# VH-VL binders against p39998r288to527: the designs that were tried, part 37

Target 1, 240 residues: p39998r288to527
Amino acid sequence: VQLLEMESITSEFFSINSAGLLENFAVNASFFLKQKLGGRARLRLQNSNPEPLVVILASDSNRSGAKALALGRHLCQTGHIRVITLFTCSQNELQDSMVKKQTDIYKKCGGKIVNSVSSLESAMETLNSPVEIVIDAMQGYDCTLSDLAGTSEVIESRIKSMISWCNKQRGSTKVWSLDIPNGFDAGSGMPDIFFSDRIEATGIICSGWPLIAINNLIANLPSLEDAVLIDIGIPQGAYS
Key: E = the ipSAE of ESMFold2; O = the ipSAE of OpenDDE; V2 = 0.75 times the mean of E and O plus 0.25 times the DockQ between their complexes.

## First folded at step 14 (VH-VL; framework fv_canakinumab)

Design m3 (at its last look DockQ between E and O 0.91; V2 from the best seeds 0.83)
Fold by ESMFold2, look of step 14:
Structure m3 (fold): chain C 240 residues (1-240), chain A 119 residues (1-119), chain B 107 residues (1-107)
Amino acid sequence: as target 1 above (240 residues)
Amino acid sequence: QVQLVESGGGVVQPGRSLRLSCAASGFTFSRYGMNWVRQAPGKGLEWVAIIWYDGSNKYYADSVKGRFTISRDNSKNTLYLQMNGLRAEDTAVYYCARDSYYGFAFDIWGQGTLVTVSS
Amino acid sequence: EIVLTQSPDFQSVTPKEKVTITCRASQSISEYLHWYQQKPDQSPKLLIKYASKSFSGVPSRFSGSGSGTDFTLTINSLEAEDAAAYYCHQSDDYPYTFGPGTKVDIK
């Protein structure tokens, strides 16, 4: 995973910690997604239509989850966008400290968390808001779906249920994966043969991407419509 | 096919009441704010009232406040305008109009229904 | 209440010529101004939303510009079918208001 290596170098040599890079990502990605949702023209408290709904699918134990929850906070904190998060794992003792911090702030800012696909579907019906964006942050660069599931058939079934739910939303709903769509190898961009289910992402939001991986994703992900590179403040010298 | 159809217009004497209906089809009615807009014969457009998607908020033009009531029944996909204490200056074609998907603009209009207030 | 004025009230224009219609708001409405076309005996149709964004299916000869208090609708090359009344509409604050309209006829 080339981006993870670059972020580590940046933190060590340029006095930029990983929390700073996460916040830069969240701010810039939230601005990008707000424009996709109609921007300031739509996102105003006096709108007589319902707020748009964004659903986050994330791990509560990895870096991708921390990025997703920080992003979710920026999306919902002004009250113009409703955000619901569903985690791949309900075992909070393994929760990454940054995921925990971002989750606490996210909830305080009005973000919602549900405990199952069934609860998510119930919330969607009650809110009567169209799900316009699903953010896929289950895997990211540093973890596979097999890593997240481990030997737990319960977690594996939960991940498969989340993927199934997400892929049924592909009509007018846009699915944005953070860094790499789950079910694809982070290094190569090829399908992951060790976990059969995968997200059919329509877009990718990342801070950097190897040319070879991009080509492989385009070739092997027919749902992909768009990819965007988000500036997270990595200095030019870190790339050399 | 997305459609709005007004009904309930007619000739009525001053001081009387009239109820307009707007039947919506071809879209998820409960996800859109709805408006009434009127146009007196030979005159321009005048916004009358809005009701939010869930009925939680209603706003009116000063010219009709206290006399007109906007309402909706999301189970029947129908918008209503109850017009009480009608005056000659209320004579107009009444349109229902849907807020656009991102809101604030009116992207779908009905054909209008004529209300004539005369004695 | 936010008052919108339009200029001119009426404009008779030869085919293929440029039409310019202005709308002025009594206070800043940012970009919450929309333009509608109404042909004789028809309901209004949305042309331009948020000052400058063309609505789906609107011919490219129609464009909008402006922000704050001064807005312009332009028809770059008038077609016979464009003979209509044109209204601006603000949705920045309640009550919503329309301009008085501009009637455009073909000579």
Scores: ipSAE 0.710, ipTM 0.890, lowest interface PAE 1.0, mean pLDDT 86
Fold by OpenDDE, look of step 14:
Structure m3 (fold): chain C 240 residues (1-240), chain A 119 residues (1-119), chain B 107 residues (1-107)
Amino acid sequence: as target 1 above (240 residues)
Amino acid sequence: QVQLVESGGGVVQPGRSLRLSCAASGFTFSRYGMNWVRQAPGKGLEWVAIIWYDGSNKYYADSVKGRFTISRDNSKNTLYLQMNGLRAEDTAVYYCARDSYYGFAFDIWGQGTLVTVSS
Amino acid sequence: EIVLTQSPDFQSVTPKEKVTITCRASQSISEYLHWYQQKPDQSPKLLIKYASKSFSGVPSRFSGSGSGTDFTLTINSLEAEDAAAYYCHQSDDYPYTFGPGTKVDIK
């Protein structure tokens, strides 16, 4: 995967590690999404309306999860945005050290975690905040939905439920996928042939993409309206 | 159809009390801050009060502070204005107005209800 | 409180002419200035929000500009149906306040 290689080069040659890149991504991506949520005009004190709700769908299998949690942290830390995260596994089953670290910080910043779609729906009802953005960060560019689902039938069922829930939110919400919409191959941009369900993303937040993948996504994902390239601080020299 | 409908206006003597209601329909009432704005006959608009979407916070104009109370019942989709110690200068058409989606602007207004305070 | 003033108080305008209404705040209110139109015997209607953003359904001939303390509502080409009172409103700080209004008549 091209992005992994670029991160490796950036770390080895330029001494910019993955944690730094992750933080840069989270900061810049949060700025972008805050603008989509109404910007400084809306996201301020003394607003008599409820805060907007952002829902994050994340996994424990790749960097996308950690990126999503870091992004979520930056979104909710001021209190002007409410954030709820649902993982493809139970919270107590998280294994990745970076995901766990980011999850802890995320929670300390006011982020919430639920353990099922049902719990998510209950939380939504309780908060009484409009869901305006769903961040799709289950797959990322490191794996496929088939890889995630292959671990157990329970996880597969969970992923399908998450996808179903996400797709039914469309119309009143925007769905932003990190790096690649779930259900598509990150390298080619083609639909994953081994997993029938996929996220109907309206936007993509990424730090880099193959041109071929972009063209194929445009061709195969009619719901896609926008794509933004986030500057994460990879030096130009890393591309040479 | 999004709409607000005020009621409860009428003629009342100075010192008396009156309670206005505003019935909301066509939108999720519990997700919007609500305002009262009044307009004396032949005069401009005057902001009266605001209440948060969940009733957690309220603000009033100085001219009505201590006399008027804004409240809401989200289960009934209704906004209220309890007016005590009414004065002649309180005579006006009273509008309920909804905060816009992002807040701070008033995007939906009722037709207004006339309150006349006279001896 | 933040005091808003408007200029002019009144103007009579021929159709198709450009109309400019100014609103001035006693202190800086960033972009939290809104414009409303009120026709005779009708409720106010939101025209412009956050200084320059047109509200849904508002004709393109209406526009808003300004920031800080000085704001302007412009009607590029006045139509007969535009006869109304126009009010600016600040929501930067409590209490919220309105301008005194500008009445626009058609010649």
Scores: ipSAE 0.889, ipTM 0.942, lowest interface PAE 0.4, mean pLDDT 94
ESMFold2 (binder alone), look of step 14: mean pLDDT 94; pTM 0.960

Design m4 (at its last look DockQ between E and O 0.92; V2 from the best seeds 0.81)
Fold by OpenDDE, look of step 14:
Structure m4 (fold): chain C 240 residues (1-240), chain A 119 residues (1-119), chain B 107 residues (1-107)
Amino acid sequence: as target 1 above (240 residues)
Amino acid sequence: QVQLVESGGGVVQPGRSLRLSCAASGFTFSRYGMNWVRQAPGKGLEWVAIIWYDGSNKYYADSVKGRFTISRDNSKNTLYLQMNGLRAEDTAVYYCARDSYYGFAFDIWGQGTLVTVSS
Amino acid sequence: EIVLTQSPDFQSVTPKEKVTITCRASQSISEYLHWYQQKPDQSPKLLIKYASQSFSGVPSRFSGSGSGTDFTLTINSLEAEDAAAYYCHQSDSYPYTFGPGTKVDIK
């Protein structure tokens, strides 16, 4: 919520629109994650090993989804990283204009989309690439898992399956949540009492930090190992 | 336990052929580029060949190009080196070596198998 | 091909002394230089990858530095078990090549 306000101020007073901020986020966040994937040493031509696989879990109900797809685009555009995205709904059911736009560009850049956890598992087997990063971008700041699940029982079941799959990937795979880990309240950082399932995130990538939320996340999410603030170009004056 | 085990070495006459095998275990073989490296008696290490994780690409040292063929069977977790037209200078211990996780370095080596080419 | 040279070819050192081995490439190879240790009658073992990154399980007394064309392997305090041959290896471009090796003996 606070981030949305900051974006609004940035647009109104500084003429930096949300599309610009989103792109800045995607570029800088992709740089960060590429380093986590081995950097230029690994991500280059003539590597005899398979490319690493990044899996994105996204929804159509928040800006986090659009951010994730933009991030995914920047990750896979060079061909050195494989990216697969799974939505909380069917790809054909996407409604958000920004998410749809970013999805189209994402696909043009080599990103793949699957429609179920089963399809994801099949794709993983076919690609024969190690899953090294999962990007959790279902919830974000402007919605909750309860909001998403409230759409239908099918969607709720899908979300639960996605969460379950993600949590099973831990070990050699790191889970990075955009803005806030799913299953937690974005404002307070406390567990969402209306939804029992949660992502066991190992890291957080965000463009804004409420200090209270961070402290509570540290206290309530033992799996959390790292947190990074991405510079998206919000002027200091926007905070005054 | 991650390990590589070479086999197929022996004594052979010049001009003959020999096929080496390297059995991999303890890791997902199909996700690693594999190499052959040889070492002549009392000499240093010489890179021989590399094959991509899926067999899609191969490179050879000039000294063996046209004579040696690197291949792999991922279903059997086995790396091969077909050596044709063997020469005395091919006499060496032949190691199979796995690319490191990020690639380019060799992090796992077999015990080696000795190939002796002599009349 | 990229030619690697090493210096010195051989050195005999007393335990606890510092050992420095240099590897030079005929052209720039960025950071794609690796170091291996080979003890007598054993297979090579990876020590340092990408010029300066220690491989898992390698004692802290081993370190690597350098970039471009000049690289250095350092053993801060030599142990008796460190008697071995040491090889640098470039993977910047094909064909891959090794240095001629440096033999380290213990006095």
Scores: ipSAE 0.885, ipTM 0.941, lowest interface PAE 0.4, mean pLDDT 94
Fold by ESMFold2, look of step 14:
Structure m4 (fold): chain C 240 residues (1-240), chain A 119 residues (1-119), chain B 107 residues (1-107)
Amino acid sequence: as target 1 above (240 residues)
Amino acid sequence: QVQLVESGGGVVQPGRSLRLSCAASGFTFSRYGMNWVRQAPGKGLEWVAIIWYDGSNKYYADSVKGRFTISRDNSKNTLYLQMNGLRAEDTAVYYCARDSYYGFAFDIWGQGTLVTVSS
Amino acid sequence: EIVLTQSPDFQSVTPKEKVTITCRASQSISEYLHWYQQKPDQSPKLLIKYASQSFSGVPSRFSGSGSGTDFTLTINSLEAEDAAAYYCHQSDSYPYTFGPGTKVDIK
């Protein structure tokens, strides 16, 4: 039986609903991931090895894509971590205003965007940095892959190629899903009956999804090794 | 099998030059900083030089600066040390060593090659 | 240049006993101190990285501690195969430097 280690910052179920909460998530999640990449011992100016590479798979969604791009910005802004993002749609077709805003800032901070899995693979070979972390932010708490795939056959094909690419990454690569791994129902944590392709996540970064869903994910996601709950800075008293 | 193999050592007269090679195999050579470390007979270890993964930066011990040049050819998986103006005190076994995955420590070492500088 | 000193220079130890080796830096090097073992006629091997992190495959009897300027390598129960020279190495600043070494022998 796969051992699941739960990490909690002693916060209750939260939903990201403002720019302030988004920034708190991005700061705290980036700090967590920097420690997973070796922390200050590794992430230092005079390291003779290449910077680690983080790949973000993101949707055009306020609750998942915007969080992912803000997180990516915080990871790459110091220059010690390379970040490449691939969206579930073409970058030119982004509609969500917060995703567009966070993407603009992300690019200004040194973040890179590619337009296809093929371009991603080309960029990876050019950089010669192994992908150490994949951040899965394709499915938010508010929609499933079936919902995204139903919008067009082109988007469905693109999502399937992104999942296939992600699941081929192994060795030292860790796959961290934001809130819920894509291919699972956000409410129940059970596999999506209408979309068979699933991310084989090794970890989950939570910002307020329910514990009941995590039990079902453990049962149906044998690759899962870790979960962490990120404090977004809203005290319980502020909600009362 | 992860391996580093030095070559090019030998006996040379003071003031002459010698080039050492280190052949790497079993890992992605272009992802690691590489070092030369030497050990005079019966003595301790002395760090000589480092070259970054892409060749962009090179640093040397003061005792060899200006005389030795570290280089690499990532297409051939080979590290080099050009040693000019050799002196008797350069007599040592020369090891190549790979930076660890997170950097800074030396996790893989070659068998060493002996350089003897004598008249 | 950061000078590392080691103590003792030489240690002859009864099997199963504890061995302690110290390394002192001329200035703070945080945790950028690493330990290597070199057996007779062999290349060095990494034991401990970043002061206290055991390298993969190193027996649990080896441990490291310290930060700043004072560092310790400990062999909790010496085995015959541990007879070797032990070196500390700093990678805080270029040029990198090694300590002069500590020889450990079996009584």
Scores: ipSAE 0.671, ipTM 0.882, lowest interface PAE 1.1, mean pLDDT 85
ESMFold2 (binder alone), look of step 14: mean pLDDT 94; pTM 0.961

Design m5 (at its last look DockQ between E and O 0.86; V2 from the best seeds 0.80)
Fold by OpenDDE, look of step 14:
Structure m5 (fold): chain C 240 residues (1-240), chain A 119 residues (1-119), chain B 107 residues (1-107)
Amino acid sequence: as target 1 above (240 residues)
Amino acid sequence: QVQLVESGGGVVQPGRSLRLSCAASGFTFSRYGMNWVRQAPGKGLEWVAIIWYDGSNKYYADSVKGRFTISRDNSKNTLYLQMNGLRAEDTAVYYCARDSYYGFAFDIWGQGTLVTVSS
Amino acid sequence: EIVLTQSPDFQSVTPKEKVTITCRASQSISEYLHWYQQKPDQSPKLLIKWASKSFSGVPSRFSGSGSGTDFTLTINSLEAEDAAAYYCHQSDSYPYTFGPGTKVDIK
């Protein structure tokens, strides 16, 4: 909610629209994650090992989905990173205009989309690339998992499967949540009491955080190892 | 236990051929570039060849180019080095070495197999 | 090809002394320089990767530094078990090449 307000102020007062902020986020966040994937030293031509695989879990019910797809685009556009995205709904059921736009560009840049956890596992086997990062972008800061799951039992089941898959990847992979780990309240950082499943995130990528939420996440999410604030170009004056 | 085990070495006359094998275990072989490195008796290390994880690319040292062929069978977790037209200067312990996870460095080495080219 | 040189070729060192080995490349190789240790009758072992990153299990007394054309392997306090040959290796471009090696003996 706070981030939405800041974006609104930024747009109205400074004429920096949400598309600009989204792109800034994607660029800077991709730089950050590329470093985690070995940086320029690894992510180059003439590497005899396979490209790393990044998996994105996204929805079209909030801005986090669009951010994730933009991030995914920047990760895979050079060909040095393979990216697969799984939505909480079928690809043909996407309704958000920004998510659809970003999805189209994402695909043009070499990003792949699957429609189920089973399809994801099959794709992983075919690609023969190690999954090194999972980007958790289902919930974001605009909604809860309960909101997403409340649309249908099919979607609820899908979300649960996605969470289960993500959590079992831990050990050899790092899980980075956008704005807030799924299963937690974005404002308070407390576990969502209406949805029992949650992502065991190892890191958080965000453009802003309430102090209270940070403290509560640290207390309630033992898997959390790191948090990074991404500069998305919000002027200091927007905070005054 | 991650390990590489070379085999196929021995004594051979100049001009003859020999095929070395390297058996990999303890890791996903198909996800790593593999190298051959040799060491002449009492001498330093010399890189011989590399093959991509999927066999799509190969590179050789000039000293063996046109004579040696690196290959792999990912279904058998085995790396090969076909050596034709062997010369006395090819006498060495031959090591197979795995690229590190991020590539470029050799993090796992076999025990080596001795190839002696002598008349 | 990129030619690597090492200095010194050989040194005999008393335990607990500091050992410094230098590797120089004929052209810039950024950070694609690695160090290996080879004890007598053993296979080489990776010590330092990417100029300065210690490989897993390597004692803290080993460290690497440098960039471009000049690199250094340092053993802060030499132990008897460190008697070995040390090789630098570049993977910046093909063909890959090794330095000639530095032999370290214990007095």
Scores: ipSAE 0.821, ipTM 0.908, lowest interface PAE 0.5, mean pLDDT 94
Fold by ESMFold2, look of step 14:
Formats: sequence, structure tokens, C-alpha cells
Structure m5 (fold): chain C 240 residues (1-240), chain A 119 residues (1-119), chain B 107 residues (1-107)
Amino acid sequence: as target 1 above (240 residues)
Amino acid sequence: QVQLVESGGGVVQPGRSLRLSCAASGFTFSRYGMNWVRQAPGKGLEWVAIIWYDGSNKYYADSVKGRFTISRDNSKNTLYLQMNGLRAEDTAVYYCARDSYYGFAFDIWGQGTLVTVSS
Amino acid sequence: EIVLTQSPDFQSVTPKEKVTITCRASQSISEYLHWYQQKPDQSPKLLIKWASKSFSGVPSRFSGSGSGTDFTLTINSLEAEDAAAYYCHQSDSYPYTFGPGTKVDIK
């Protein structure tokens, strides 16, 4: 059973809606990432060092983008982690209602949004925070023939610029992709032969379903160090 | 090589002033909180002061509050301690110490500079 | 101000034996306690941070434990090079404070 089917079954059978599952993901993934950043030993008031920086690369998609922004909100809620988000489209062009909702709350919690890689780089210089984590949530690109003409070339160029920026951060920076890295086929885990640029992820955060393509991802992603399945609160009865 | 080097220590009369410097190298100085810690001859360690990475906050031990001022110049990678109204009890080796990557613990220390306050 | 006390003040220990040093805080400091080693005529060196996390390059014979008000540094098989003074340090709240130190000698 695919994640969308499991969420629908869960909503009907156990009276749990997709917004509740998204919130469970955000809480649990946030806790996981806070531990990777040092947890209570680091993330507290009165630290004389700058707060760590997390960068989110997100699409206008309920499955990926909305989860990423909800996660970002939980990361910056306490004021101990700085979060900057760059969307694959302009912020003013967001259409998904859940992405817009999560983005509005994210901003109110202190999250920042930039509209270009150059603006991202400028913001990074101003903050002088160590970039510790990049969250890749760009999977879920929707494209038609009309979308490719006139607007798809700009979006595709923007995505390539974002991938290039992300892959330049390698050093001590960890790159966590939600579900699958951008540039890989979700079903097979093989590189997309029609899109040559790929995220060089160091970790994968799976939300609610096993990593069915893990062997192919391991074979084609030498940077991959870790994979984690985040419990989103799907009752055990939904798996039967 | 990550390194801290103190300077400016010496012999000084009670009531006088002295300014210590700590030169930092081998790391991004502007991303770390910095501390002064002192040790009187034959005695234990005493925390003196901290300054945050951007200079926004400063805190002092009660024994030096109002007399000592910690400061930093991130463009010169240098930490300072201005010591006014020196007393015999301020005689000590003064260390500068860097907060660790997660903060709070002191992971890099200088070799220290001796301040002697006597008539 | 949070007062840290250490026990014992001094101990002379046969090589290969276990050394235990305690640090007690005058109020709860959760896990915000750190341990340092200082050999004669040297600067202090960080051993243990956040009560129990070994600093990089510290031999495995050193370990820390405790939370709240009671903390312990353990050297589970003393070596000659471990003769030094040991200090605890709290970073729970300003002003930061150190314990008075414990001197460990080889018998």
C-alpha cells in the first residue's frame, strides 16, 4: 500500500485526517533533526555561539513542500535554529493550499523565505551561521507541455541552480532528502535519465512508508550515509 | 592549527590598569563565544568573563564586575580584557578560552599570560 | 552563584587502579557540567562535556556520569600520565563556576 492510500484509509477508518499525519511527521522529524544538531546540549538559551542554520529547498506540493514547511516551523519555533526556505517557484506563485497555510505559520514562527539562490547566499553571509543541514523537498514537480513552454525553462533552470548550490555545501553540511532525492525516480530509485542534475543527499527521511528503492539509491548515491523512517502515527491496523 | 595566544601580562601596582589581548588563528573567530579564565598561583580555576560571538552580550564573575571589561574585534580576530582598579587578589595567570562547537564547554585554551599586582 | 564542590581534595593512587572524583552543585544544573584536566605547568584540557560526552581524542578510560546536583568523573585504569588536577565546571547559568579541583598523584 502506497503512502497516499494509507493516509486515505487512516482518515476514514481511524478518524485521522491528512493534516494530523502531516503534523505528526513534522513533530517527529523535527525532534530527530534537533538531535543531529546537538539537542539540549546545544539548542538552548544563553549559547554564546550563533544558532545553526537549516536550509529548506521545497516545491509547491502537499506531499513534499507542505511537510517541509511544517518541519521548518517546528525547527525554528523555539528560536534556537535559524531556518531559510527557497521554493522551486516564486513564493507569490504558490498554489497548494496546505503549502500556503504551512508557509504562513512558518513565517510567523520566525522562518525566512528567499526567492533566489543569490538571495539565499546573501542571507547566509548576513547571518554568519554555520549551515548544518539542507532539507531537500523538491520532489513532486508537476509538468505539462504548456507548462514547459515559456515557464518550464525558467523553473528548470531555477531547480538546476538550487541543486548546484546544494551540492556545493557538502563539507560538514548534511543533506537530508524527504522520501527521495530530487533527480531520482521515486518508484525505481534510479537516476532520472531525462534530468541530469541530482541532489547528492547524505541522508533520507522517509515519512510513513518503507524505502522501497533503497538498493538502487545506495548503488547510485555514494554520498548516502543514513536513512530514517519517521513514524507519522498511522495505526497498526491500517497496515493489515 | 587552531591556536589562542595571550599577551599583555606583567607586573603592575595596585589600583592601576592593564589590558590583555588574545590572538586567535586557525578557526572562524566570529562564530565562537570567548571566555577569560584565571588561576592564582597554586590555586584553582576561576571563570572571569564571557563575550558572545557577535559581541552582543557580556557576562562577568562577581569578583571582577564593574572593574573588568571584555571586548572583541572580529576583524582582527582578537579578544581583549580591560582590567581596571587592579588588586593583589587579581594576581593570576589569565587564559583565554574558546567555547566548543556546541557551546558552553571550553575546548581550546591559550598558554596564559601572568598578571602580578604588587607594590 | 552556583557553588561546585569536589571530593576528594587529593588522592594518591596505584597505577591501574580506578579513580573516582565527585562534583556536587549547590542547585540543579541538569547536565550542564564539564570536566577538565590540568597537568603541571600546562593549560587545562577538556575531557568530558555535558556530564557524559567524551571530548575528541580523550582516552576511553575517562568517563563521566550524573545529572542534577551530583556528578562523577571516573578513570577506570589510572596511567602515569593521568597525574594531574581535575576540575568540574558548570555552564547552566552565569556566572559560570569551577569546582576547587582534585589533585591525583601516582602512588
Scores: ipSAE 0.734, ipTM 0.903, lowest interface PAE 0.8, mean pLDDT 85
ESMFold2 (binder alone), look of step 14: mean pLDDT 94; pTM 0.959

